# Designs tried in a protein design chat: VH-VL binders against Flagellar basal-body rod protein FlgF (flgF). Part 34

Target 1, 245 residues: Flagellar basal-body rod protein FlgF (flgF), of Caulobacter vibrioides (q06171)
Amino acid sequence: MDNALYVGLSRQMTLRRELDIVANNIANANTTGFKVEDLMVRTEQAKPAKTLDGSSPVKFVMDTGVARNFTQGPMTKTGGDYDLAINGMGFFKVQANGGERYTRDGRFTTNPEGILVTQAGAPVLDDGGGQITIDPRLGPVTVGKDGIVSQGAIRVGRIGLVRPDDLSTFAKDGDNLYRNTTNTAPQPVTDAQIHQGMLEASNVQPVIEITKLIEIQRAYESVAKMMDNTAELSRSAVERLGKIN
Short names: E, the ipSAE of ESMFold2; O, the ipSAE of OpenDDE; V2, 0.75 times the mean of E and O plus 0.25 times the DockQ between their complexes.

## First folded at step 12 (VH-VL; framework fv_latikafusp)

Design K108 (from K94 with heavy chain R105K; at its last look DockQ between E and O 0.76; V2 from the best seeds 0.00; counts 0 for: pae E 2.2 > 2)
Fold by OpenDDE, look of step 12:
Structure K108 (fold): chain C 245 residues (1-245), chain A 122 residues (1-122), chain B 108 residues (1-108)
Amino acid sequence: as target 1 above (245 residues)
Amino acid sequence: EVQLVESGGSVVRPGGSLRLSCAASGFTFDDYGMSWVRQVPGKGLEWVSGINWRGGDTRYADAVKGRFTISRDSAKNSLYLQMNSLRAEDTALYYCARDSYGDWKYGAFDIWGQGTLVTVSS
Amino acid sequence: SYELTQPPSVSVSPGQTARITCSGDALPDQYAYWYQQKPGQAPVLVISEDSKRPSGIPERFSGSSSGTMATLTISGAQVEDEADYYCYSTDSSGTYVVFGGGTKLTVL
C-alpha cells in the first residue's frame, strides 16, 4: 500500500474520532455538569508523506487519548431546593454501578424513603460515605456552602465533596458519572463551595465546538480527496504499465 | 456585631496611588467573598472588584483593570484595594461588602461598610 | 458588557403598591438581587435570589422574576421606603457583574 494512502487513512481515523468528540460536546452543551473533551494528538516529527504527485503533504498524527477539561462551568439558577452546584474543583459522591462514583451533576431529589438521590435514583453520599435522609417533618432543607445539610436547626448531614489528586484518574462511567481508576480514594475538598438552588452548566462553548466541527470536516474531506487522487494515480500507473507489457 | 469598616480614603492627585482597607469583625471572614463597590455622590452603584473566599480568584471591572488590585489578609480579617494610576473618574465613595456566596459573581452583599471617600483632583 | 435597565424613578402614594422593574438578558439564568439605599446610608440587601427576603426586611418587600425581567414589589408602601433601589446580577456565563442604574422611589 502506498505510504500516502496509509498516512491518509491514519489521519482520517483521527479526524473521525475528533469529530465524534466534538459532536458529543455539542450534544451535551446543555447537560448539567458536563465537561468538554478534546482529543489529544501528537504530530510525528517525521517528514510528512507526499502524494505521488507531491501536491499534498500529509502529516502523521497519533491519537494519545482524550483530555477532559474540568474548568468551572457557569452556575445557573433553578430555585430547586435540592439542586446543588459546585463552585471550585470537586465532585459529588454517589453510590452507583456497584460502587462509589462521582459527578458534577447536582440535580438531586428525594426518593419515597426520604433519601437524597440523583435523577437516576443513585444515593448521594455524605462526607462519611453514608446516605443522606431528609425528614419532611423537619421542614425545608438548607444546604450551606460547606455542604452541611440542615432542616431547621437540625443538621442532617454533609454533602460529600471530593476530588482526586490527579483528575486524569477519573474515567467516564456513563450517565454523567466518573469512576476512580486508582486504588487511592479521592480526598475531601475544603476549597470549593456548594450552592443550593443552582446548577452547574456544561463548560462547553458551542461556538468554539461548531468551529472545530467545521474545521475537522474540511480536513476530513481534504484527506479523502487526497487519497482518492493518490489511488487514481496508482491505478493509472498500473494500467499504463500493463499496456506496455 | 457583624461589621465592615473602610479606611484609607483621602485626596490624591491624578496618577497617584492609594490603598484602601476594610476591617471585618463579628463573623468568620474567610467564609465570605468580598467586593469593593463605589459610588459617585449623587450617582449609582458601581461594582469595582471582587475576591473569592479563598483569595485565589480576583476580578475587576474594566474601568479599573490593570490599575487596581484587590487582596485579603485572613490573619487581619481585612480586605484591601490598592489603587494605582488614579484618575479623576475614580473619585467616589468606596464600600466594602461581603458576599454570602463566597464569591464576587452573584452579589449577595448582605453586609456593607459605611464607605471611605476617595477624591482624585489636581 | 452586561447591562441591567431600571426606570429612573417610580412614584406611589402611601399604602399603594410600588413595583420597580429590572431588565436584563441573563435574568432567566441568573438571580437578581435588590438593594435599598437611603440618603447618606450604605446599601441594604432587601431581596436575594429573585424572591428571598433576608431577615429583618419587612414583609411588604417581595421580589419576583419572569423571563428577562425582575421586579421588586413593595406592598403598602410607606414613607420610610422612599429610597434608591438597585438591582444586581451577573451575566449568563457568570463572568460579568453589574448594578442597575437605580430607581428613585418617591412616596408622596
Scores: ipSAE 0.367, ipTM 0.740, lowest interface PAE 1.7, mean pLDDT 91
Fold by ESMFold2, look of step 12:
Structure K108 (fold): chain C 245 residues (1-245), chain A 122 residues (1-122), chain B 108 residues (1-108)
Amino acid sequence: as target 1 above (245 residues)
Amino acid sequence: EVQLVESGGSVVRPGGSLRLSCAASGFTFDDYGMSWVRQVPGKGLEWVSGINWRGGDTRYADAVKGRFTISRDSAKNSLYLQMNSLRAEDTALYYCARDSYGDWKYGAFDIWGQGTLVTVSS
Amino acid sequence: SYELTQPPSVSVSPGQTARITCSGDALPDQYAYWYQQKPGQAPVLVISEDSKRPSGIPERFSGSSSGTMATLTISGAQVEDEADYYCYSTDSSGTYVVFGGGTKLTVL
């Protein structure tokens, strides 16, 4: 009986975390380059309690983190010279928070020194790890599908795209950025293309997330009902034992 | 010379099958998405199917979904369209077209072949 | 299903401005492309990404997009501009691409 209530409380804690994740997905349905998240859980085997006659293992589920779906979001036109979208696997490199960070958010601009930066002012890095400087006197910027940045006939630099060996090594770092959680540098990619004048939309599908919200609420109610029934059985058992004995 | 050459068009009966080929030359085939576009003589253009440069992403117009299969072969620089369960309304001139980017969407068709005629008639 | 709507025909006199429209619900978020097709020939791209003119296309060709409507404009239409014109774009999700029904431009 007490095991059933423990399992019920554990399930409610997991469902509440899942609810928070779904709410965050809905809130970011219009966030450039946002990747939809889901709760990652694993099943752990509990050691059996030894009794006089034997043992019986019990399993429970624990929350181990957030799974993120990096499926390409749709690309939409903007016409902006500094709006870039990645078609394919890869991330822009930026200098932020004391190191290299990575993003699918291609909303860029120039600062007063002409350095290509994110909306938050973080420099966008070229394929060699340096900054990209735009001289306004050299005319409009062109970014080719291979990432080569030009002003007229002058090559200014190349935006290099990278990806990790395993996407799970990229963790959320705020401001639509990811950090590399390992010491293994992400590898350059050659199978992705950059589209100037477009941005990648969020890959959140609001109807699907709302459906998940409804299902989480139903699961929460079901667990609550099970816990109420278990508490009623315990109370009834105490009353019956007191009258019979 | 950048060129696309379609082949394999012929007369076939309803319910039959046909495989179209498109040979690409004069450019790096693996850098571009490819599409099939058809046109009934005297009528408009209709997009049929597309495939990205890696071959892993394909799409079909609703009218041909489940009956047609697009594929590409990097070693032969060739695009294919396998057409099964052909119907009279599939009668058209079939063009092979190169997308300006590495997919079948978001770009322009900047290179076209001359087309290969498919006739579905009893 | 997503579709692009064009008028079936447009007629102008030589030297006049021709405007060919293309309506589609996804055009606020997706670029329109314009193709010219003369009889017996494959289509030729005349406007890319709403308004960009490919190399070799006469300056009289221009394009614009506003809301759900893209427009091909031929300022000072010439007799050799007589052709069928198709708009082309993708749907809002990026899953399907379509051509408009085509517009026959007559210059007389």
Scores: ipSAE 0.595, ipTM 0.803, lowest interface PAE 2.2, mean pLDDT 86
ESMFold2 (binder alone), look of step 12: mean pLDDT 90; pTM 0.916

Design K109 (from K100 with light chain E49K; at its last look DockQ between E and O 0.78; V2 from the best seeds 0.00; counts 0 for: pae E 4.1 > 2)
Fold by ESMFold2, look of step 12:
Structure K109 (fold): chain C 245 residues (1-245), chain A 122 residues (1-122), chain B 108 residues (1-108)
Amino acid sequence: as target 1 above (245 residues)
Amino acid sequence: EVQLVESGGSVVRPGGSLRLSCAASGFTFDEYGMSWVRQVPGKGLEWVSGINWRGGDTRYADAVKGRFTISRDSAKNSLYLQMNSLRAEDTALYYCARDSYGDWRYGAFDIWGQGTLVTVSS
Amino acid sequence: SYELTQPPSVSVSPGQTARITCSGDALPDQYAYWYQQKPGQAPVLVISKDSKRPSGIPERFSGSSSGTMATLTISGAQVEDEADYYCYSTDSSGTYVVFGGGTKLTVL
């Protein structure tokens, strides 16, 4: 088998995965709280293989996963009473998919029972793991920088923020949510502040991601051309060897 | 009583250095961002520098970047501004201001000091 | 660099409504804050987050923001409202925070 063709196919698979990640970042440049993703790649040394022109060692590149950049995105005003943004390191805790999930997306609303929920209807949890219920008859909701939810003088609850010891333990779970992939519970955060009437924008930088997309596309085309040239050389060599005067 | 008291303003030669201090009292200093704001007599307010509540994020106006350094000391409840390579244009009354949040970008200055005057003779 | 533009002065008679404007391209996305400064004194926050009046600020002070313009309104202006007024905000990225140039309000 042609070692260059195997290396080319492996490279194309890695480039396709990179392209998918960059395209997803661009698609989410306007998604509240979205955290830009990048490919985490490990390189494994393949066993030497013999090419038609001789033996040479090759390296195969294996796609091992996605790295996520949790740096804070810009915060912009909305004026909405249920729009919350976190300034600092932390996540809102919600009840979804049969367990606790975590999000930077502070677009909340109330359901008909007055429960504070995400856009998908998942209850937002207080610092004790309970639901937060808003009575529309008690006036407008205020959320302080410490997460205390009030209606006038009445304390309704406290939105507690949590953070894992290692951010790589949070995996995407759909609906702009993360799940904890370990048995280590995330710890409460006291060094972040909640801003009512604001939302955190995506931390995607579209110009940078578009530049990456162009580079990946060019690399993919270059590998495809290399593979075509190699196949043509092999076919031409077989044809010339098979034709004798 | 919530209070900010600036000190350290004086007359300094061009190219000289000066360190301003701001003592905070009556509130939990570590929960708030802080800024320095200056005002040339008879002119408007100019934001100079800010520091977040933990001290790890600092920002400077372009006019002072590279010359001024903001810092805070949680044990002493104090904010500092180290001013180097002073110019005549730096002559102003310097205010210490508390940000209502931990970050000058997204909050308001709800508590101000009385200011300390810096004069740079040209 | 980012700038907030205010008129240099506004004059009203006692009892009239004074309106002080502040223009900036990022104001649709960023809150404006208003400060009153009387001669020889530190500034005082009079409007927070476009329209919120801090405790102790008279009810005649109000604020609004629409498009690229924030407005401080003093309904029934009084002689003690004579002061310099500054708006404060940031650019769209939070990189530059600035005060407006200030507006001198005269109440005759």
Scores: ipSAE 0.384, ipTM 0.721, lowest interface PAE 4.1, mean pLDDT 85
Fold by OpenDDE, look of step 12:
Parts: sequence; structure tokens; C-alpha cells
Structure K109 (fold): chain C 245 residues (1-245), chain A 122 residues (1-122), chain B 108 residues (1-108)
Amino acid sequence: as target 1 above (245 residues)
Amino acid sequence: EVQLVESGGSVVRPGGSLRLSCAASGFTFDEYGMSWVRQVPGKGLEWVSGINWRGGDTRYADAVKGRFTISRDSAKNSLYLQMNSLRAEDTALYYCARDSYGDWRYGAFDIWGQGTLVTVSS
Amino acid sequence: SYELTQPPSVSVSPGQTARITCSGDALPDQYAYWYQQKPGQAPVLVISKDSKRPSGIPERFSGSSSGTMATLTISGAQVEDEADYYCYSTDSSGTYVVFGGGTKLTVL
């Protein structure tokens, strides 16, 4: 198989991955706290090579990973007492999957024990790493912009809001959670605000993603066509050689 | 007592510049977002500019974008509005307002100054 | 541009209920805020987050929101309630903010 076919296959693989990412973005366009992802692509020319016709240099495409865009999503009202949205760069701390995890999904509730938890039942952690317990007898919950949780005049805790030094160190851990891949703990955030009664929507822009999707599909088809043409040329060449012998 | 006091309003010519000030007292200034809101006499309220509690996020109405600059000084508990390239349509009473949510986008302006009058005329 | 639409004026007799509406496409997703402004005075926040009444605001003031419409209700309107009322909100993206055109409430 010639270099053109290998290059085509490589590009197809990358395009397929891009397609999956874009599809996932679109699928999560309405997911609370979801952050749009992009595939980082690097083009490298390993060795001087040309297409079969000798007209174009061969370029290999390498997948360098997935980048997350942590730009602020729009915040929408819900009126929920336990719905929280972060305005700024930061993450809620939760206890999940055997350790501390992070999320922008502020859909919280209380479990039967009065503990503040995610929809999946993971405890929401305070600034000290402890659980936040709500006592229904103390009245409605108020969460300040600074994350202080109060019932009446009683402070019951402070929502843990943290940020890693490098956002790239956060890896997806399912259920709209992130895990820290380093040994350095994320630091408390002082330049973000928590808004009660609101949720952060995804920062996915559906129109942009659809456009990307179309472009990827077109590119995929183009590569497929190129590969077919190359294969046909090769076949024809072999047939011609066979006729000569 | 929680209070906002605007100053700096005056009569200026078109194309001129003016700097408004808002002095805050009676509360922790750095915990609140601040906004400028203007009102033409006899007309409605118009949001002009906002700055979050940290000062790192500033926004402007389209009408003043590129001409006005909002800033704050925590040491002086003061909010500022630098107005350049002033136009006749900028003539208004300018209020400073405290946003209880720290963000102008959530318009809980719970404290207002009395306003300072800016007049742009030839 | 995002806009909030208010009636220019509303009239009520003392003791009657006044309703001031604010229409906006983003109101299903964003909170409305209401301000009262009396002549020669700065605006005063009277309703926050569609229906929250700040301390010091009379109980006769209430707010509601349904669909693309927010409503300020003054039950048992008093002469002292005569003022201009403005709604305030942001667009769906949370980027653009705007005041309504204002409503002059007259208590006859």
C-alpha cells in the first residue's frame, strides 16, 4: 500500500475522532455545566513523500489529544433552592468514585440524611472537604455569592469552590465530573461567584458544532474519494503490468 | 450607613472627556459588582457599564463601547467612569449602583447614588 | 438587540390592584428585576429574581413571571406608589442587559 493510502487512512481516523467529539458536544448542548471539547491536531511531515502522481507532498496528521474549553456557559434561572451556578472559573467539589472530584453541574439536592448531594448522590464538599448538612428545621437555605450556606441566621457551611493551576490537568471522570490528574490540590477560588437559583448551561454553541460536523463529513468524503482513486490507479497499474508479461 | 456618592458631572463640549467618580461607604466595596446607569431627564433608565467585584470583568453598552472605561479602586472604595469622545446623546444623569450579586448581568442594584449630571453641548 | 417591553402607563384607583407587565423573549430563562423611581429620586429595587421582595419593601408589592412575561403587582395601591417602574433583565446568553422602557403608574 502506497503512502497516499496510509496518509488517507490516518486522516480518516482523525476525522472520525473529531466527528465523535463534535457529536458528543451536540449531544450535550443542553447538559448542565458541560464544556465543549475540541480535538487537537498536529500535522507532521515525517519523510519526504509524494502522492502517486508526484504532485503533492504527503502530510501525516497526528492526534495530540482533546482540549476542553472552560469558558463561561450561560446561566439560566431555575428557582431551585439547591441549584447553584458558578460565574467565573471554578469547580464544585464533590466526593465521588472514591475521591475528590470536580464539577460545574450545580444540580444539587439533599438526601434523606440532610446531606447536600449531586443528582447522582455524591456529597457536595465544603471548603474544608467536609459534607454540608442541611437541617430542615432551620428553614430555607440561602447560598451567598461567596458560597456561604445559611439557614436563617445560622451558617451551615461554605460551598467548596476550587480551581487547578492548570485546567489541562483535569480529566473527565464520567457523570459530568472531573478528576485531578496531579498530586497538587486545586486551590480555593476567590474571584468567582456562586448564584443560587440558577444553573450554568453548556458552553456548546450548536450552530458552530453543526457547521464543524458538516465540514468534517465533507473532509471525510474527500479523503475517501482520494483513497478510492489511489486504489484504482494501483489496480490499473498492476493490470497493465500483467498484460505486459 | 451604606451610601454611594457620584461626582464629576459637568458641562463639556462634544468630543471632550470627563471622568466620573463614585465613592462607596458603609459596606465592603470589593465584595460587590458595580454599574453605571444613566438617565436622560424625563426619559428611562439605560445601563451603561458594569464591573465585577474583582474588577477583572468589564462590560459596556453598545452605545458607549470603545469610548467609556469603567474601573475601580479598592483602596479608595471608588468606582470610576472615564468618558471620552463625548456626544450630545451622552447627556444624562449618571448613577452608580451596587449590584448585590457582584455582576451587572443580574441586576440586583440594591443601592444607588443620587447621580451626577453630565451635559454635552456645543 | 434584546428588549423589554412595558406599557408606557398604568392607572389605578387607590385601593385597587395595579399590574405592570414586562415582556421579553429571554424571561423564561432569566430573572426579572423591578425598580421604582419617584420624581427627583434614584431608583429603588422593589422586586428581585422575579418574585423576591427586598427588606423594607411593602408587602403589597409582589412579582411573578410566566413565559415571556414578568409582572409587578401592587395590591391595594396607594397614592405614594405613584412612580415610574422599570423592569431589568439579561438576554438568554447572559451577555446583554437592558432596562424596560418604564411604566408610569398613576394612582387616581
Scores: ipSAE 0.582, ipTM 0.805, lowest interface PAE 1.2, mean pLDDT 90
ESMFold2 (binder alone), look of step 12: mean pLDDT 89; pTM 0.918

Design K110 (from K100 with light chain V97I; at its last look DockQ between E and O 0.78; V2 from the best seeds 0.00; counts 0 for: pae E 4.4 > 2)
Fold by OpenDDE, look of step 12:
Structure K110 (fold): chain C 245 residues (1-245), chain A 122 residues (1-122), chain B 108 residues (1-108)
Amino acid sequence: as target 1 above (245 residues)
Amino acid sequence: EVQLVESGGSVVRPGGSLRLSCAASGFTFDEYGMSWVRQVPGKGLEWVSGINWRGGDTRYADAVKGRFTISRDSAKNSLYLQMNSLRAEDTALYYCARDSYGDWRYGAFDIWGQGTLVTVSS
Amino acid sequence: SYELTQPPSVSVSPGQTARITCSGDALPDQYAYWYQQKPGQAPVLVISEDSKRPSGIPERFSGSSSGTMATLTISGAQVEDEADYYCYSTDSSGTYIVFGGGTKLTVL
């Protein structure tokens, strides 16, 4: 196989994946607590392929994984008693998918039993790993910046706020959840605050993502054209040889 | 019981430096974000700088960025504003204010000092 | 730059209702806060998170927010309510925080 075709194919594969990631970012630009992702790529030390006009070199690239940007999203008001936003680096603990999971999506509510749960019905866990039960008879819920949940003068619990030592150990687990891929439990967070009545918006910047999208598409088209030209040259060469023999 | 007291305001020449202090009492200082807000006499309020409760996140208004430095000392329950390269337009009454949240961006400035006057004149 | 727009002045007779507006593009997404400042005094928080009244603030003070506009309402205005009022908010991204230009309330 021609080196140019091989290099082109590898680049197309990477670009396709980048496209999917950017598209997903855009799709989740309004998803509470969503964190923008980026494809990590490495350029190999190989001879680059060139377009026929020599104007656009194409290098072999390798996909090295997806990087998740956990920068703070903007906090927006909702006025919801159970809406919580994290200001700082940390995650809410929830019980989902058979174990402890983590989220930045603070859209919480109470189920019929009075248990604090996510929109999907997963219990929100306190700092000790237990459920938080709200008693409607005790009055409105107040959540302090330290995560303490109170009804009147009664402390009901403390929202579990944790952070792994290495954020890269958190893997997506659907429904805006993360799972810990290690055997080391995330640690309690003391340098972040919880704000009741607010939600954290995604940290996606739509304009930037759209720009990336356009660039990716242009790159894809360029590579496709290069490959087509290379294929045509090869075909022509074969035809010429056939005529000689 | 909860109180903020500013100090350090004085008359300085353009290009000079000044350090403002704010002493906090009556509350757990390290749980609150703090801000400096200034007011030209007879004019409106202008946010100057903010620092979160940990002191690790500092922000500045464009007008003072690169010239002013906000800091805090938990041991002394004090907030500071180092003002360098002072300009005439920096003349104002400077308030320190407590943010009800951990930073300056969200929440309310629920406690204010009485302010300290900074005058920059030749 | 993000800006909050207030009327420069509002006048009411004692016992009437005063309404001070604050306009800002981010107000649908961000809470508005209101401060009262009397001559020679530091500002005092009178409304938090659009409509919450801090303890110690008279019940005649109320706040509301709709769309890009926040409103401070003083029902049954009293002479002692004569002051400058400032709204405060941040932009949608949380980058810019601003005070309104202030409104001078006169109770005649």
Scores: ipSAE 0.544, ipTM 0.793, lowest interface PAE 1.3, mean pLDDT 91
Fold by ESMFold2, look of step 12:
Structure K110 (fold): chain C 245 residues (1-245), chain A 122 residues (1-122), chain B 108 residues (1-108)
Amino acid sequence: as target 1 above (245 residues)
Amino acid sequence: EVQLVESGGSVVRPGGSLRLSCAASGFTFDEYGMSWVRQVPGKGLEWVSGINWRGGDTRYADAVKGRFTISRDSAKNSLYLQMNSLRAEDTALYYCARDSYGDWRYGAFDIWGQGTLVTVSS
Amino acid sequence: SYELTQPPSVSVSPGQTARITCSGDALPDQYAYWYQQKPGQAPVLVISEDSKRPSGIPERFSGSSSGTMATLTISGAQVEDEADYYCYSTDSSGTYIVFGGGTKLTVL
C-alpha cells in the first residue's frame, strides 16, 4: 500500500474520532453541568491538525484520549428548592454504579423514601458518605452556601463537595456522572459554594462546535479526494502497462 | 463591627493614574467576593470591576477594561483599584462593596463603604 | 452590551402602593436585586434574588419577577421610603454586572 494511502487512512480514523467527540458536545449543549470535550493529543509526538485544509501535509497519529474542559458554565436561576449549582471547582458526590460517582449536575429531587437523589435516582451523599433524607412534613428545604441542608431549624445534613488533585483523573461514566480513575480519593473542597435555586448550564459553545464540525467534514472530504486521486493514478498506471503488454 | 473604608481618591489630570484602596474589618475577608461600584454625584450606579474570594477571577466593565486593574491582598485585608489612563468620564464617587456569597456576580452587595471621590480635570 | 431599564421617577402619597419596574432581556434567567439609596448615603440592599427580603428590611418591601420584568413593590409607602431605587442583575452570560438607571421615588 502507498505511503500516501496509509497516511490518508490513518487521518480518516483520527477524523472519525474527532467527529464523534464534536457530535457528543453538540448533543449535550443543553445538558446541565456538561463539560465540553476535545481530542487529547500526546505531548511526546506530533498531533493531528484539526483545522487542516486539503493542501497542508501534517503528520497523522492515532489519538489516545479525550480532554475535558471543566471551566464553569453559566449559572441560571430556576427557583427550584432542589436545584443546586456549584460556583467554583467542585463536584457533588452520589452513590451510583456500585460506588461513589461525581457530577456537576445539580438537578435533584426526593424519592418516595424522602432520600435526596439525582434525576436517575442515585442518592446524593453527605460529607460523610451517607444519604440525606428529607421529611416533606418539616417544611421547605434550605441549602446554604456551605452545603448545609436544613428544614426550618432542623439540620438534615451537609452535601459533600469534592475534587481530585488532578481533574484529568475523572472519567465520564454515563448519566452525566464521572468516576475516579485513581486510588487517590478526591478531597473535600473549601473553595466552592452552593447556590440553591440555580443550575449550571453546559459550557459547550455551539457555534464553536459547529465550526469544528465543518472543519472536520472538509478535512475528511479532502483526504477522501486525495485517496481517490491516488487510486486513479495507480489504476491508470496499471492500465497503461497492460496496454503495452 | 463589619466595615469597609475606601481611600486614595483625589484630583488628577486626564491621562494620569491613581490607586484606590479599601480596608476591610470585622469579617473574614478571604471568604468574600469584592467589587468597585462608581457613581457620578446625582447620577446612577455603575459597576466597575469585581474579584472573587480567591482573587483568580477578575471582571471589568467595558468602559474601564484595559485601563483599570482590581486586586486584593489577604495579608492586609484590602481591596485595590489601580486606575490608569484616566479620563474625564471616570470622575465619580467610588464605592467598595462586599458580596454576601463570596462571588460578586450571583450574590448581593450586603456591605458598602462610604466611597472615595475621584476627580479627573485640568 | 446589556441594559436594565427603569422609569426615571415614581410618585405616590403616603399609604399608597409604589411599584417600580425593571426591564431586561436576561431577567428570565438571572435574579434581580434591589437597592435603596438615600441622598448622601451608600446603597442598601432591600430585595435579594427577585423576592427575598434581607434581615432588617420592612415587610412592606416585596419583589417579583415575571418574564423580562422585575418589580419592586412598597405596600403602604412611608415618607422615609423616599429614595432612589436601583435594580441590579447580570447579563445573559451571568458574567457582567449591570445596574438599572435608577428610579426616584417621591412620597408626598
Scores: ipSAE 0.306, ipTM 0.681, lowest interface PAE 4.4, mean pLDDT 84
ESMFold2 (binder alone), look of step 12: mean pLDDT 90; pTM 0.907

